# VHH binders against Protein disulfide-isomerase A5 (PDIA5): the designs that were tried, part 6

Target 1, 129 residues: Protein disulfide-isomerase A5 (PDIA5), of Homo sapiens (Human) (q14554r378to506)
Amino acid sequence: WMQNPEAPPPPEPTWEEQQTSVLHLVGDNFRETLKKKKHTLVMFYAPWCPHCKKVIPHFTATADAFKDDRKIACAAVDCVKDKNQDLCQQEAVKGYPTFHYYHYGKFAEKYDSDRTELGFTNYIRALRE

## First folded at step 16 (VHH; from m0 with S54E)

Design o4
Fold by ESMFold2, fold request of step 21:
Structure o4 (fold): chain B 129 residues (1-129), chain A 120 residues (1-120)
Amino acid sequence: as target 1 above (129 residues)
Amino acid sequence: EVQLVESGGGLVQPGGSLTLSCAASGSTVSINALAWYRQAPGKKRELVAAIDEEGYTVYKDSVKGRFTISRDNAKNSVYLQMNSLRAEDTAVYYCAAYEVRGEYTYLDSWGQGTLVTVSS
């Protein structure tokens, strides 16, 4: 008979490992995935970026707010991954975070306003009208 | 601006080892992460490894287990220990800095490059 020590808590999952409504994309599936959506807001980021880390909860909450609208996606691209370096260069991402709006997969504009849940949700609601 | 100076490149046989060094100077308080990129002839520049202020590391899949990135924050220096070198590792290796400026982190500071040649 022995006592088992209580296991330590597991490490915190990365953003991609969390089960959220954010669509985490890679270069190979980016274009095809976005073509299926009327409206996609894409966050291009680097995992060590302090401003990216601050925005992640807001962007995640935004994705959840629109989870039941099949025409809308909130997507994220980690520009440090091997598979995404070509994509981030093709999309001319120069700084992190960068937010692009796509209409049926076609680049429409850079989002350059409030990086809060309210800012994102107001923007997306205006696109739906 | 940040200035980056690489050293340690050279000719090495397959299976050999090499250590690259990069010293950062200038406006170094802005540095959020330091990275090694490489570019082989006729290929695009690609990330090899990166390390942030807190020691979090990222590696290209094909170098995991062979290369180790490390950082000396007091010297603002980054090192790439390259073991079990292969012909495919032949490239010019560039040091790069991710810098926080205003509300963004940018990757636009690069060293001059140091050539690594792996050949019989």
Scores: ipSAE 0.596, ipTM 0.776, lowest interface PAE 1.1, mean pLDDT 89
Fold by ESMFold2, fold request of step 21:
Structure o4 (fold): chain B 129 residues (1-129), chain A 120 residues (1-120)
Amino acid sequence: as target 1 above (129 residues)
Amino acid sequence: EVQLVESGGGLVQPGGSLTLSCAASGSTVSINALAWYRQAPGKKRELVAAIDEEGYTVYKDSVKGRFTISRDNAKNSVYLQMNSLRAEDTAVYYCAAYEVRGEYTYLDSWGQGTLVTVSS
């Protein structure tokens, strides 16, 4: 069909708009989604945070590595979204990025180790055992 | 340790306009984004708009199309142009800074607030 050469290019997709294995959550669905998963690692972030930007490809690759395991989710919450501000306060997120591990939706611990694909995948493998 | 000083609040009629200004001083190189929050009586403080160092903007849904955030990097200043004001926009407006410190970005630098009252 006809191309319109004057049409603006589509905006680059945000991390949330990309179709990845990362489960992007909002305050409305956070609790119900997490209770369905034996293991969820959640990244709380702000889109302009430079440390968050460095971690995003590693966290995304981790989600892909576990995409076929229905008991595991790698999830992300954008804490500057209007819908998510109460959630990030409730979860005591003080700085970005923050990583929390949840067991069947119950907070278990903060992940404060290596922010690489290998660090995340080793952590999750240890939980499966 | 960033200091934020707001100005531009006041009384305005519904449908009117105001421009809020915020000047940042101190350790401003740490500033990753500047934001306007507001707090109406009896309500929680809420994000109104934010702008990062690359010019990416975020707006609360109810102010999209009416409010515009902008920044002047040379002056370390952020502005909120508020148009088509409604009674529901009555609040104390706070300037805030997202700052990179160590391996985190924090939101813990706030101005004193400037009152905007929208009333006939």
Scores: ipSAE 0.577, ipTM 0.769, lowest interface PAE 1.1, mean pLDDT 88

## First folded at step 19 (VHH; from o4 with E99T)

Design r20
Fold by ESMFold2, fold request of step 21:
Structure r20 (fold): chain B 129 residues (1-129), chain A 120 residues (1-120)
Amino acid sequence: as target 1 above (129 residues)
Amino acid sequence: EVQLVESGGGLVQPGGSLTLSCAASGSTVSINALAWYRQAPGKKRELVAAIDEEGYTVYKDSVKGRFTISRDNAKNSVYLQMNSLRAEDTAVYYCAAYTVRGEYTYLDSWGQGTLVTVSS
């Protein structure tokens, strides 16, 4: 037998481990958390997904832009975690990233527009109106 | 399409070691990450370990420190070195691929599975 592990570089903190305005949710707290918010935009992702990695800074900046509005949340769900697998299946997530808008915890629509900070912030501002 | 073929399963005593191998073929340029999942009877399929093209790894908590995933990009192969095996590790182990298509990454490529039995 053979083992040839490539020694990984020292781990950088994951997105979830970073202290940002993004609410990182799991299956156990997803519904309860979202019901407390008038508007939640949720990013369902896998950590190694290249399109997810490109979007993460934009989504994080969006969360920061709305951090002082208690009615708004930008949330993320890591669908690789087994505790989230049932949730991601229930929410019909078929590819990563997927963005859903929820109104008081009720699914309203999929966000399919620009994956930039400006795209996200324009969308959320329109919801506030 | 991506084809995945596992090998290396078998019967092992508790505390023993086993190496699983998975060869990928077909449209392998689309592979973003390779993973090992497992499914024991009556349980859901669960991630054991994954490794992306840059060498970033993820492990299920209960196997961390005992299992090591590695990847040979030239051979389009992924390996799972399983050490200090326990009865709870008994399962069918599946090789899986995360593939990039358009603006998405999908987990939709699976091998047929290889059985690992840990029993005294």
Scores: ipSAE 0.549, ipTM 0.763, lowest interface PAE 1.0, mean pLDDT 88
Fold by OpenDDE, look of step 20:
Structure r20 (fold): chain B 129 residues (1-129), chain A 120 residues (1-120)
Amino acid sequence: as target 1 above (129 residues)
Amino acid sequence: EVQLVESGGGLVQPGGSLTLSCAASGSTVSINALAWYRQAPGKKRELVAAIDEEGYTVYKDSVKGRFTISRDNAKNSVYLQMNSLRAEDTAVYYCAAYTVRGEYTYLDSWGQGTLVTVSS
């Protein structure tokens, strides 16, 4: 009556493992990386977060839209990773997803508006003006 | 709003096994993910394992292959099977619930913790 379990399908690639224009940052390089960019929009997230899952395609598309602008970056921080827990706390991340705008690495404001590609894109365009 | 109660902690020898349980009550419908954290003396609280409602799991590297997190949604419970326990696994283990409120997911519920001591 016992049957061999079928091998589980290979896991889907994580967001970080996907080839996108999003900069996936960790505690060790977070601040250094941000300082090199005039404008950085950072998404703090947890992998299981339903709203995070929903917005990730939009955020990724936004990152791609600005990939040729060396002064602009869209970055993400997985707050679940052990090495990022302190970082997320330091950045006062209370819920997921949280979006922070940084100017040359300095926290400027929390982005709490339209979580679509258009919303993010318009926001970043406004920052360039 | 969500209450969490851990159980199953205790004293175990190195190489031994324990199963922790956590029962959630209250506004459990809003729970997205359940997690186990631990805090050893003089150390920060750290994520050990997490599981969402779809069964997606995350583990701390040092416990991979040894610990297994599972959920019973019907019982609003989460479990942590701990095998091959090591002295460094000694800690107070806390159950945590990630809840969806509005457009955000929050880690805003903790149990009181259960002590796991691994010692010869």
Scores: ipSAE 0.802, ipTM 0.889, lowest interface PAE 0.4, mean pLDDT 94
Fold by ESMFold2, fold request of step 21:
Structure r20 (fold): chain B 129 residues (1-129), chain A 120 residues (1-120)
Amino acid sequence: as target 1 above (129 residues)
Amino acid sequence: EVQLVESGGGLVQPGGSLTLSCAASGSTVSINALAWYRQAPGKKRELVAAIDEEGYTVYKDSVKGRFTISRDNAKNSVYLQMNSLRAEDTAVYYCAAYTVRGEYTYLDSWGQGTLVTVSS
């Protein structure tokens, strides 16, 4: 007689399925959405990426910190979704995570500093000034 | 440097089944996820399925319920069981690896491809 394993627990909700202040974008709405925001910091990611997983709580907390400022968005693009693969190629994403700053939808610079809530928050505060 | 070698492609009838295999070699400790992509003539390469080391899977919507990706971590191998095949599944299928290097994960490791033809 062989012991059968019990069914695994249900999968955790994806970052996109969680109810957070992060604006999850797709190729269809990326450019229209960004042009309406004065400042957008976009995280391009893959869901299995270990460095992405470590950053997600920090980026999420950053989005929450600016949730009441309508001119600011912290956005995320899942580059393994079918709808986003062309977008991530067009934006020259070479590795994950990649962070881009956009000003009214125009690419301005790559963010390459601390991947912590404090690092993101300090960066965005400097942009508001 | 990761090397990926696919096998198992061929000609099948609509409704038939086929299993693709991919063996990874070289710097396999860096592999974070293994994936199958496909490219039909005149179309863009598209993700079919991926699986990470913990067993988390992603599928293209049109193959859900028909295709199953699985991984043998000890052999650094990934498999794609394709059931209920349709003509639109005809493509070259590529094994791909997401590899961790420094502070990034890259999708830059590809096999040479294996042809799957679904035809009456």
Scores: ipSAE 0.622, ipTM 0.789, lowest interface PAE 0.9, mean pLDDT 89
Fold by OpenDDE, fold request of step 21:
Structure r20 (fold): chain B 129 residues (1-129), chain A 120 residues (1-120)
Amino acid sequence: as target 1 above (129 residues)
Amino acid sequence: EVQLVESGGGLVQPGGSLTLSCAASGSTVSINALAWYRQAPGKKRELVAAIDEEGYTVYKDSVKGRFTISRDNAKNSVYLQMNSLRAEDTAVYYCAAYTVRGEYTYLDSWGQGTLVTVSS
Protein backbone atom coordinates (compact mmCIF):
# COMPACT_ATOMS: atom_id res chain seq x y z
CA TRP B 1 0.00 0.00 0.00
CA MET B 2 2.66 2.50 0.98
CA GLN B 3 5.54 2.86 -1.46
CA ASN B 4 9.15 3.37 -0.45
CA PRO B 5 10.59 6.71 -1.44
CA GLU B 6 12.85 6.62 -4.46
CA ALA B 7 16.53 7.10 -3.88
CA PRO B 8 17.87 10.41 -5.10
CA PRO B 9 19.69 10.31 -8.42
CA PRO B 10 23.46 9.99 -8.27
CA PRO B 11 25.36 13.25 -8.23
CA GLU B 12 26.48 14.69 -11.54
CA PRO B 13 30.14 14.39 -12.36
CA THR B 14 32.29 17.32 -11.37
CA TRP B 15 33.96 19.46 -13.99
CA GLU B 16 37.26 17.81 -13.14
CA GLU B 17 35.75 14.37 -13.66
CA GLN B 18 34.49 15.25 -17.10
CA GLN B 19 36.60 14.43 -20.14
CA THR B 20 37.63 17.84 -21.44
CA SER B 21 40.74 19.61 -22.66
CA VAL B 22 40.85 21.79 -19.56
CA LEU B 23 43.89 21.20 -17.38
CA HIS B 24 42.76 20.90 -13.80
CA LEU B 25 45.68 22.05 -11.71
CA VAL B 26 46.52 21.91 -8.04
CA GLY B 27 49.12 23.55 -5.84
CA ASP B 28 51.67 20.83 -6.46
CA ASN B 29 51.72 21.06 -10.25
CA PHE B 30 50.47 24.56 -10.96
CA ARG B 31 53.79 26.34 -11.47
CA GLU B 32 55.50 23.47 -13.23
CA THR B 33 52.66 23.01 -15.68
CA LEU B 34 52.37 26.70 -16.50
CA LYS B 35 56.08 27.05 -17.20
CA LYS B 36 55.77 24.55 -20.02
CA LYS B 37 53.15 26.58 -21.85
CA LYS B 38 53.71 29.81 -23.73
CA HIS B 39 50.16 30.92 -23.11
CA THR B 40 47.92 29.71 -20.33
CA LEU B 41 44.55 31.07 -19.40
CA VAL B 42 43.63 29.94 -15.91
CA MET B 43 40.15 29.95 -14.44
CA PHE B 44 40.04 30.12 -10.67
CA TYR B 45 36.63 28.96 -9.56
CA ALA B 46 34.36 27.57 -6.89
CA PRO B 47 32.07 24.72 -7.97
CA TRP B 48 29.00 26.20 -6.29
CA CYS B 49 29.55 29.64 -7.84
CA PRO B 50 26.70 30.54 -10.20
CA HIS B 51 28.92 32.77 -12.33
CA CYS B 52 31.45 29.99 -12.57
CA LYS B 53 28.81 27.48 -13.57
CA LYS B 54 27.64 29.74 -16.37
CA VAL B 55 31.14 30.24 -17.75
CA ILE B 56 32.40 26.66 -17.46
CA PRO B 57 30.82 25.48 -20.74
CA HIS B 58 32.36 28.40 -22.62
CA PHE B 59 35.75 27.91 -21.05
CA THR B 60 35.61 24.18 -21.75
CA ALA B 61 34.71 24.77 -25.38
CA THR B 62 37.62 27.18 -25.67
CA ALA B 63 40.00 24.63 -24.24
CA ASP B 64 38.80 22.09 -26.80
CA ALA B 65 39.29 24.58 -29.61
CA PHE B 66 42.99 24.90 -28.76
CA LYS B 67 43.61 21.32 -27.66
CA ASP B 68 46.01 20.63 -30.54
CA ASP B 69 48.20 23.65 -29.85
CA ARG B 70 50.92 22.53 -27.46
CA LYS B 71 51.89 26.10 -26.66
CA ILE B 72 48.46 27.01 -25.40
CA ALA B 73 46.57 25.75 -22.39
CA CYS B 74 43.32 26.45 -20.66
CA ALA B 75 43.56 25.49 -17.03
CA ALA B 76 41.29 25.54 -14.01
CA VAL B 77 41.92 25.68 -10.28
CA ASP B 78 39.22 24.64 -7.87
CA CYS B 79 39.75 27.06 -5.02
CA VAL B 80 37.27 25.18 -2.85
CA LYS B 81 39.72 22.33 -2.49
CA ASP B 82 41.64 22.69 0.71
CA LYS B 83 44.98 22.07 -0.98
CA ASN B 84 44.33 24.89 -3.44
CA GLN B 85 43.34 27.57 -0.98
CA ASP B 86 46.89 28.75 -0.47
CA LEU B 87 47.49 28.78 -4.20
CA CYS B 88 44.43 30.89 -4.83
CA GLN B 89 45.55 33.32 -2.17
CA GLN B 90 49.05 33.50 -3.60
CA GLU B 91 47.61 34.25 -7.01
CA ALA B 92 45.60 37.08 -5.45
CA VAL B 93 42.25 35.58 -6.32
CA LYS B 94 39.70 37.81 -4.65
CA GLY B 95 36.52 36.66 -6.32
CA TYR B 96 35.08 33.91 -8.48
CA PRO B 97 35.49 33.34 -11.27
CA THR B 98 38.89 34.93 -11.81
CA PHE B 99 40.79 34.52 -15.05
CA HIS B 100 44.54 35.01 -15.19
CA TYR B 101 46.77 34.93 -18.23
CA TYR B 102 50.23 33.46 -17.72
CA HIS B 103 53.17 33.68 -20.10
CA TYR B 104 55.57 30.80 -19.57
CA GLY B 105 54.31 30.52 -16.04
CA LYS B 106 54.59 34.20 -15.19
CA PHE B 107 51.52 36.17 -14.40
CA ALA B 108 50.85 38.63 -17.18
CA GLU B 109 47.39 40.05 -16.62
CA LYS B 110 43.90 39.44 -15.38
CA TYR B 111 41.33 38.70 -18.05
CA ASP B 112 38.31 40.88 -17.39
CA SER B 113 36.47 40.75 -20.66
CA ASP B 114 33.82 38.68 -22.45
CA ARG B 115 33.32 35.39 -20.63
CA THR B 116 32.03 33.54 -23.68
CA GLU B 117 33.68 31.00 -25.93
CA LEU B 118 34.08 33.68 -28.55
CA GLY B 119 35.60 36.07 -26.05
CA PHE B 120 38.10 33.58 -24.72
CA THR B 121 38.96 32.31 -28.19
CA ASN B 122 39.54 35.78 -29.55
CA TYR B 123 41.73 36.62 -26.60
CA ILE B 124 43.90 33.55 -27.01
CA ARG B 125 44.17 34.07 -30.76
CA ALA B 126 45.36 37.59 -30.15
CA LEU B 127 48.03 36.27 -27.79
CA ARG B 128 49.41 34.06 -30.56
CA GLU B 129 49.95 37.00 -32.87
CA GLU A 1 27.62 44.37 4.71
CA VAL A 2 26.61 40.93 5.93
CA GLN A 3 26.91 39.95 9.57
CA LEU A 4 27.10 36.33 10.65
CA VAL A 5 26.57 34.90 14.11
CA GLU A 6 27.27 31.26 14.89
CA SER A 7 25.76 29.19 17.67
CA GLY A 8 25.50 25.58 18.76
CA GLY A 9 29.10 24.76 19.53
CA GLY A 10 30.08 22.81 22.60
CA LEU A 11 31.53 19.65 24.05
CA VAL A 12 30.38 16.34 22.62
CA GLN A 13 31.54 12.74 22.91
CA PRO A 14 32.91 10.80 19.98
CA GLY A 15 30.07 9.38 17.93
CA GLY A 16 27.81 12.14 19.12
CA SER A 17 25.91 14.71 17.16
CA LEU A 18 25.79 18.47 17.12
CA THR A 19 24.00 21.08 15.08
CA LEU A 20 25.55 24.43 14.36
CA SER A 21 23.49 27.41 13.36
CA CYS A 22 24.41 30.65 11.71
CA ALA A 23 22.17 33.65 11.38
CA ALA A 24 22.87 36.18 8.68
CA SER A 25 21.84 39.80 8.84
CA GLY A 26 22.43 42.93 6.81
CA SER A 27 22.57 42.74 3.02
CA THR A 28 21.45 39.14 2.94
CA VAL A 29 19.91 39.49 -0.51
CA SER A 30 23.39 39.58 -1.98
CA ILE A 31 24.42 36.27 -0.44
CA ASN A 32 25.16 33.72 -3.12
CA ALA A 33 26.43 30.91 -0.94
CA LEU A 34 26.82 30.14 2.71
CA ALA A 35 29.58 27.98 4.08
CA TRP A 36 31.09 26.46 7.15
CA TYR A 37 34.81 26.56 7.72
CA ARG A 38 36.78 25.14 10.61
CA GLN A 39 40.17 25.66 12.14
CA ALA A 40 41.64 22.98 14.33
CA PRO A 41 44.47 23.66 16.75
CA GLY A 42 47.72 24.07 14.88
CA LYS A 43 46.02 23.74 11.50
CA LYS A 44 44.87 26.14 8.83
CA ARG A 45 41.29 27.12 8.31
CA GLU A 46 39.56 24.76 5.91
CA LEU A 47 36.24 24.59 4.12
CA VAL A 48 33.86 22.04 5.58
CA ALA A 49 30.72 22.57 3.55
CA ALA A 50 29.01 25.11 1.34
CA ILE A 51 25.52 25.57 -0.03
CA ASP A 52 24.40 27.91 -2.77
CA GLU A 53 21.09 29.62 -3.42
CA GLU A 54 19.72 26.65 -5.31
CA GLY A 55 20.62 24.16 -2.62
CA TYR A 56 23.69 22.79 -4.36
CA THR A 57 26.11 21.53 -1.76
CA VAL A 58 29.79 20.72 -1.52
CA TYR A 59 31.54 18.93 1.29
CA LYS A 60 35.02 18.23 2.48
CA ASP A 61 35.73 14.57 1.77
CA SER A 62 36.34 13.69 5.41
CA VAL A 63 32.89 14.88 6.44
CA LYS A 64 30.84 13.43 3.59
CA GLY A 65 28.10 11.18 4.87
CA ARG A 66 28.43 12.61 8.37
CA PHE A 67 27.78 16.31 7.98
CA THR A 68 24.85 17.99 6.29
CA ILE A 69 24.65 21.65 5.41
CA SER A 70 21.26 23.25 4.90
CA ARG A 71 19.74 26.67 4.46
CA ASP A 72 16.58 28.33 5.61
CA ASN A 73 16.16 31.34 3.40
CA ALA A 74 13.16 32.56 5.32
CA LYS A 75 15.29 32.79 8.43
CA ASN A 76 18.45 33.85 6.62
CA SER A 77 20.19 30.99 8.32
CA VAL A 78 22.53 28.15 7.52
CA TYR A 79 22.97 24.99 9.54
CA LEU A 80 25.54 22.27 9.87
CA GLN A 81 24.27 18.97 11.19
CA MET A 82 27.25 17.00 12.39
CA ASN A 83 26.79 13.31 13.08
CA SER A 84 29.24 10.61 14.04
CA LEU A 85 31.62 13.20 15.37
CA ARG A 86 35.29 12.34 15.73
CA ALA A 87 38.12 13.79 17.74
CA GLU A 88 39.60 15.20 14.54
CA ASP A 89 36.45 17.27 14.07
CA THR A 90 37.49 19.37 17.05
CA ALA A 91 37.88 22.93 15.83
CA VAL A 92 36.51 26.41 15.84
CA TYR A 93 33.78 26.45 13.25
CA TYR A 94 33.16 29.61 11.28
CA CYS A 95 30.20 30.63 9.23
CA ALA A 96 31.03 32.41 5.99
CA ALA A 97 29.05 34.16 3.29
CA TYR A 98 29.84 34.54 -0.38
CA THR A 99 28.24 37.64 -1.81
CA VAL A 100 27.61 38.58 -5.41
CA ARG A 101 29.04 41.90 -6.43
CA GLY A 102 28.89 42.62 -10.11
CA GLU A 103 30.29 39.74 -12.10
CA TYR A 104 32.03 38.16 -9.14
CA THR A 105 31.25 36.22 -6.01
CA TYR A 106 33.39 37.19 -3.03
CA LEU A 107 34.09 35.54 0.29
CA ASP A 108 33.88 38.65 2.39
CA SER A 109 31.91 37.83 5.51
CA TRP A 110 32.85 35.74 8.52
CA GLY A 111 31.29 34.92 11.83
CA GLN A 112 33.13 35.05 15.13
CA GLY A 113 33.35 31.27 15.29
CA THR A 114 32.00 28.63 17.65
CA LEU A 115 34.12 25.99 19.34
CA VAL A 116 33.31 22.33 18.83
CA THR A 117 35.19 19.93 21.06
CA VAL A 118 34.89 16.20 20.51
CA SER A 119 36.35 14.36 23.45
CA SER A 120 35.65 11.33 25.56
Scores: ipSAE 0.825, ipTM 0.894, lowest interface PAE 0.4, mean pLDDT 95
Fold by ESMFold2, fold request of step 21:
Order: structure tokens, then sequence, then C-alpha cells
Structure r20 (fold): chain B 129 residues (1-129), chain A 120 residues (1-120)
């Protein structure tokens, strides 16, 4: 790499571009996708939000921990994308990050506990009981 | 509390250009991003563009390549350069702030709006 003022460095991949076990959803596929899963924990976020940035590695690790359980999804919605703004309003997202648990696509509760991998995984394990 | 004051709206012909300005005051240290939203008659308010404190930008698809958002952090100000204007861009444009409070970022600080009319 040489410093060329007309050739910027390649950007870091976004969370969605990193090809993790997190299911990145949009307004058009949100409800259909969630209806196929017994348990979905959804993170609603904004990319510039500092608390969202800190949680992303923990949520990603949680998704990886359950990647082989076909009944479980860890999903994310970027609420500043044009195609997601109606969804985030419908789901009454007022601040970022917001975590919702859905049972076969039906909203069940807001997750308000620890935003760590351990907090998320303990919650999901309790749901599987 | 953050106060937002817009300026620069007006009447412009299709294909023309206009620059909107917004100055933020009050609790400006809490501002994580500044944005322009717009609302046309009978429509929902929608994001047009946003810019965070590091210069990361987001645009509504229909304005990409025509509008440019920029900020001056020293003045706590955000600007929207609007080029190649179309009738569909007619709306009241609102400045908005994403503010960090506690463990959340909120979108709850709004200006009073400035009208942009694109008409032959």
Amino acid sequence: as target 1 above (129 residues)
Amino acid sequence: EVQLVESGGGLVQPGGSLTLSCAASGSTVSINALAWYRQAPGKKRELVAAIDEEGYTVYKDSVKGRFTISRDNAKNSVYLQMNSLRAEDTAVYYCAAYTVRGEYTYLDSWGQGTLVTVSS
C-alpha cells in the first residue's frame, strides 16, 4: 500500500459483510424469517452507536455458539438503513441497541439483561428448557 | 437537551441546487450523529442523510449521488448540499440529532423544519 491521495484504503467490512452466524434481516423478510424459528433474539442497532459497537462481538459470539441449533436464530436489524425504518418503528424501537425475543415470530419480551456473550447464552439456554 | 436550528430552505426549479444548514447547541457533547429527515405532505418522515462524528455517512437510496451531507464539528453544524433537485424532493426538511444517554443512543432531538419546494 502506498499513500496515494486518489486511492483511499479499502474500507473495513461492515458487521453484515463479515459473514458471521448472525442473521441480518430487513423489513421485507423479517416476519417470514422469524416465523421459521422457535427462538429468535433480535438486536436492533445503529452502526455509529457506541454501545452497539461494544455489544457486536458478544452478540456475534452468541450466534456462533448456537449456529448448529436450527430452532434458534440471533438476528440483527440496522435501523438506519432505508429499507428497515418502517420495521423499527413497527417494533417500537426507541433507542439503540434494543433486544427483542420472538417465539415463532411473535414478540414475547424485551431483553434487558447483561449485554455479554454469557448473558445472551444463559438467556437462550433457559429458553430451550 | 439539544437545540437544532435549520436554515436554507426555499423555492428552486427542477435540476437546481440548494444548501441546507443546521446549527446544534445545548448538550452537544452527547451528539453521536446528525441527520436530515424530510416529510412531504401525506407522507411519513424519512431519513435523507446522516453523518456521525467520525464522518461515516448514510443516504436514502433515491438521493445518493445528488445529495452530500457534511459537518463542521467545531461549529456543531451539519449541511446538506442538494443537487439535481426533483419534484419528489419537495418536503419539509428536519435536522435531527442522535444523542447518547446512558447505555442507549436515541433519535429524539429535532429542529422545527425548513421547507424546500421544487417546482417549475
Scores: ipSAE 0.613, ipTM 0.785, lowest interface PAE 1.0, mean pLDDT 89
Fold by OpenDDE, look of step 19:
Structure r20 (fold): chain B 129 residues (1-129), chain A 120 residues (1-120)
Amino acid sequence: as target 1 above (129 residues)
Amino acid sequence: EVQLVESGGGLVQPGGSLTLSCAASGSTVSINALAWYRQAPGKKRELVAAIDEEGYTVYKDSVKGRFTISRDNAKNSVYLQMNSLRAEDTAVYYCAAYTVRGEYTYLDSWGQGTLVTVSS
């Protein structure tokens, strides 16, 4: 059976390839980008992660909800990219997804609550107060 | 814990083909994704390809169109078909398993690796 392995389906468009309000960050621009925003919620993820897949629509919707607020950003880091592996280690990402809140680029806390649009939105709104 | 055992590595000429296999055993129920990594001498380990239980795949850009990852869930195995091999593909190839624990997915297990040498 090894002689005829099942062919996988065609690759799906990546989250990064989709046009959303989520800032997809890499090691080179991660810290610089975060410093420019008062509040940034960052999702560290792996594309195949089932929990990540479930949360991505909610996180994307949240990013869109705050797209017109220049002080707020929702960002994502693909930790499986080679250039991001060191970044994810530096940010102490152990599992996927991991959500970190940054205040002007400084790590503030890990977000470990409702992984829904409502949850994220409420959290960010609370940060603005 | 999950144990991973790679096979299929060897010497191949540029332009040649090779198929790697990895068999998972142990606590395989929680495995959601299997992946192939590689590490060339003096370089960092890098992701080559990954596949989840639904067949969703990701590839390193330099191997797209040449490498194909597939898995057999019944056999708890993952395969990497490598075509049009290049000298820069020379590396130790490692199998890796991602498992779901609670609300998180973790990279939990590595194989011992299998050497692929592409040389004329």
Scores: ipSAE 0.807, ipTM 0.890, lowest interface PAE 0.4, mean pLDDT 94
Fold by OpenDDE, fold request of step 21:
Structure r20 (fold): chain B 129 residues (1-129), chain A 120 residues (1-120)
Amino acid sequence: as target 1 above (129 residues)
Amino acid sequence: EVQLVESGGGLVQPGGSLTLSCAASGSTVSINALAWYRQAPGKKRELVAAIDEEGYTVYKDSVKGRFTISRDNAKNSVYLQMNSLRAEDTAVYYCAAYTVRGEYTYLDSWGQGTLVTVSS
């Protein structure tokens, strides 16, 4: 617990509102979108999660690095949104952040390694080979 | 471990107001965010509102403008002010805590729930 803050500052743009190369997916388009990509790394997150906040810049940079490869995508799912709660449960998300790798929309494995731009980039490069 | 105890539930007329309270105890220093969930008969448990330690709030669309979540850190408590209550708000309301453990944040602490009934 922290001490009671005074009036909160004006809300900053959300990750989704920043219009990065990250695909922000919802329950309605999650599976269809993933099926169109050979390799997709998905970040499941909660907006208040401190570890999520730390990783978001690295994940965003990774998405930008592969933005011109049509076969590769970096995607994110906000599990706090009402429409995404069932999706996150179906994908067996237990903690935040969780990273899943999908091959043509099929779950392949959980990514549980270096949560840096270099880590993500090396992982995706290895998938292409 | 974090313990959560809800209070304030009851019977209220449509259009009425009610305030729920939740007191947290135990390892409260590990709490990242506090939330209210609800479960209506025959339906799944759903997030109603959440608030983190910085005051960032999230609301279910159907309660925006009617419900307000707030925290009192001095009392280790979270509150849900519910105005303009509707029949569809009838549910058991649960207090929940998101805790940081290692490299992850988990939703792993729940209260026993308090019943809110909105009926004429």
Scores: ipSAE 0.828, ipTM 0.895, lowest interface PAE 0.4, mean pLDDT 95

Design r20
Fold by ESMFold2, look of step 20:
Structure r20 (fold): chain B 129 residues (1-129), chain A 120 residues (1-120)
Amino acid sequence: as target 1 above (129 residues)
Amino acid sequence: EVQLVESGGGLVQPGGSLTLSCAASGSTVSINALAWYRQAPGKKRELVAAIDEEGYTVYKDSVKGRFTISRDNAKNSVYLQMNSLRAEDTAVYYCAAYTVRGEYTYLDSWGQGTLVTVSS
């Protein structure tokens, strides 16, 4: 008898390729997109970064938690993509992950607290006050 | 601290090939990814290709299909095979390392650069 050996599994989709509530932004539409949202929390990341990989499920769950509030966005920028490298320099991103809060597209502050779903959701709820 | 030394640059005709090499030393356990950047005169330094410790690769759009990045973890070395070279590939090529420190990954380790000139 001869079995077909199992083919290697296909590569897993990248975070950007997954269908989630996270807005994946590019450098040429970043400013326009953020101006339309009262509150945006942006994760700047590199795909190989181990702390980024650990946070991605938490940030994704946060985006899902606020998906029905059209004034709120959880967005992500892959800083190693060609189209995003100028943006990440302009936003002074020096380490990954970096989280920025924007109010109607204007930088307001860096988020430096818990990188858990609960930490993110508590922060965003406080912004709605 | 990570130290990076490039080699393999030179003069190449259009359509030709060249292999760049980079050896890493020092605190190499902190290296999360190795990369090649380039800078042409009067232009910004830009990512050409990167490879992480698991073999995941990223390429600049204009080099995809022509350039191949690879690494040898045992030698702490990264390579860039450049094929079908064009005049716009002329630049100083820099080896770079993404290093993990605390809760962050930084792009903060750079080689001295190696010049690649593509000229008819």
Scores: ipSAE 0.657, ipTM 0.802, lowest interface PAE 0.8, mean pLDDT 89

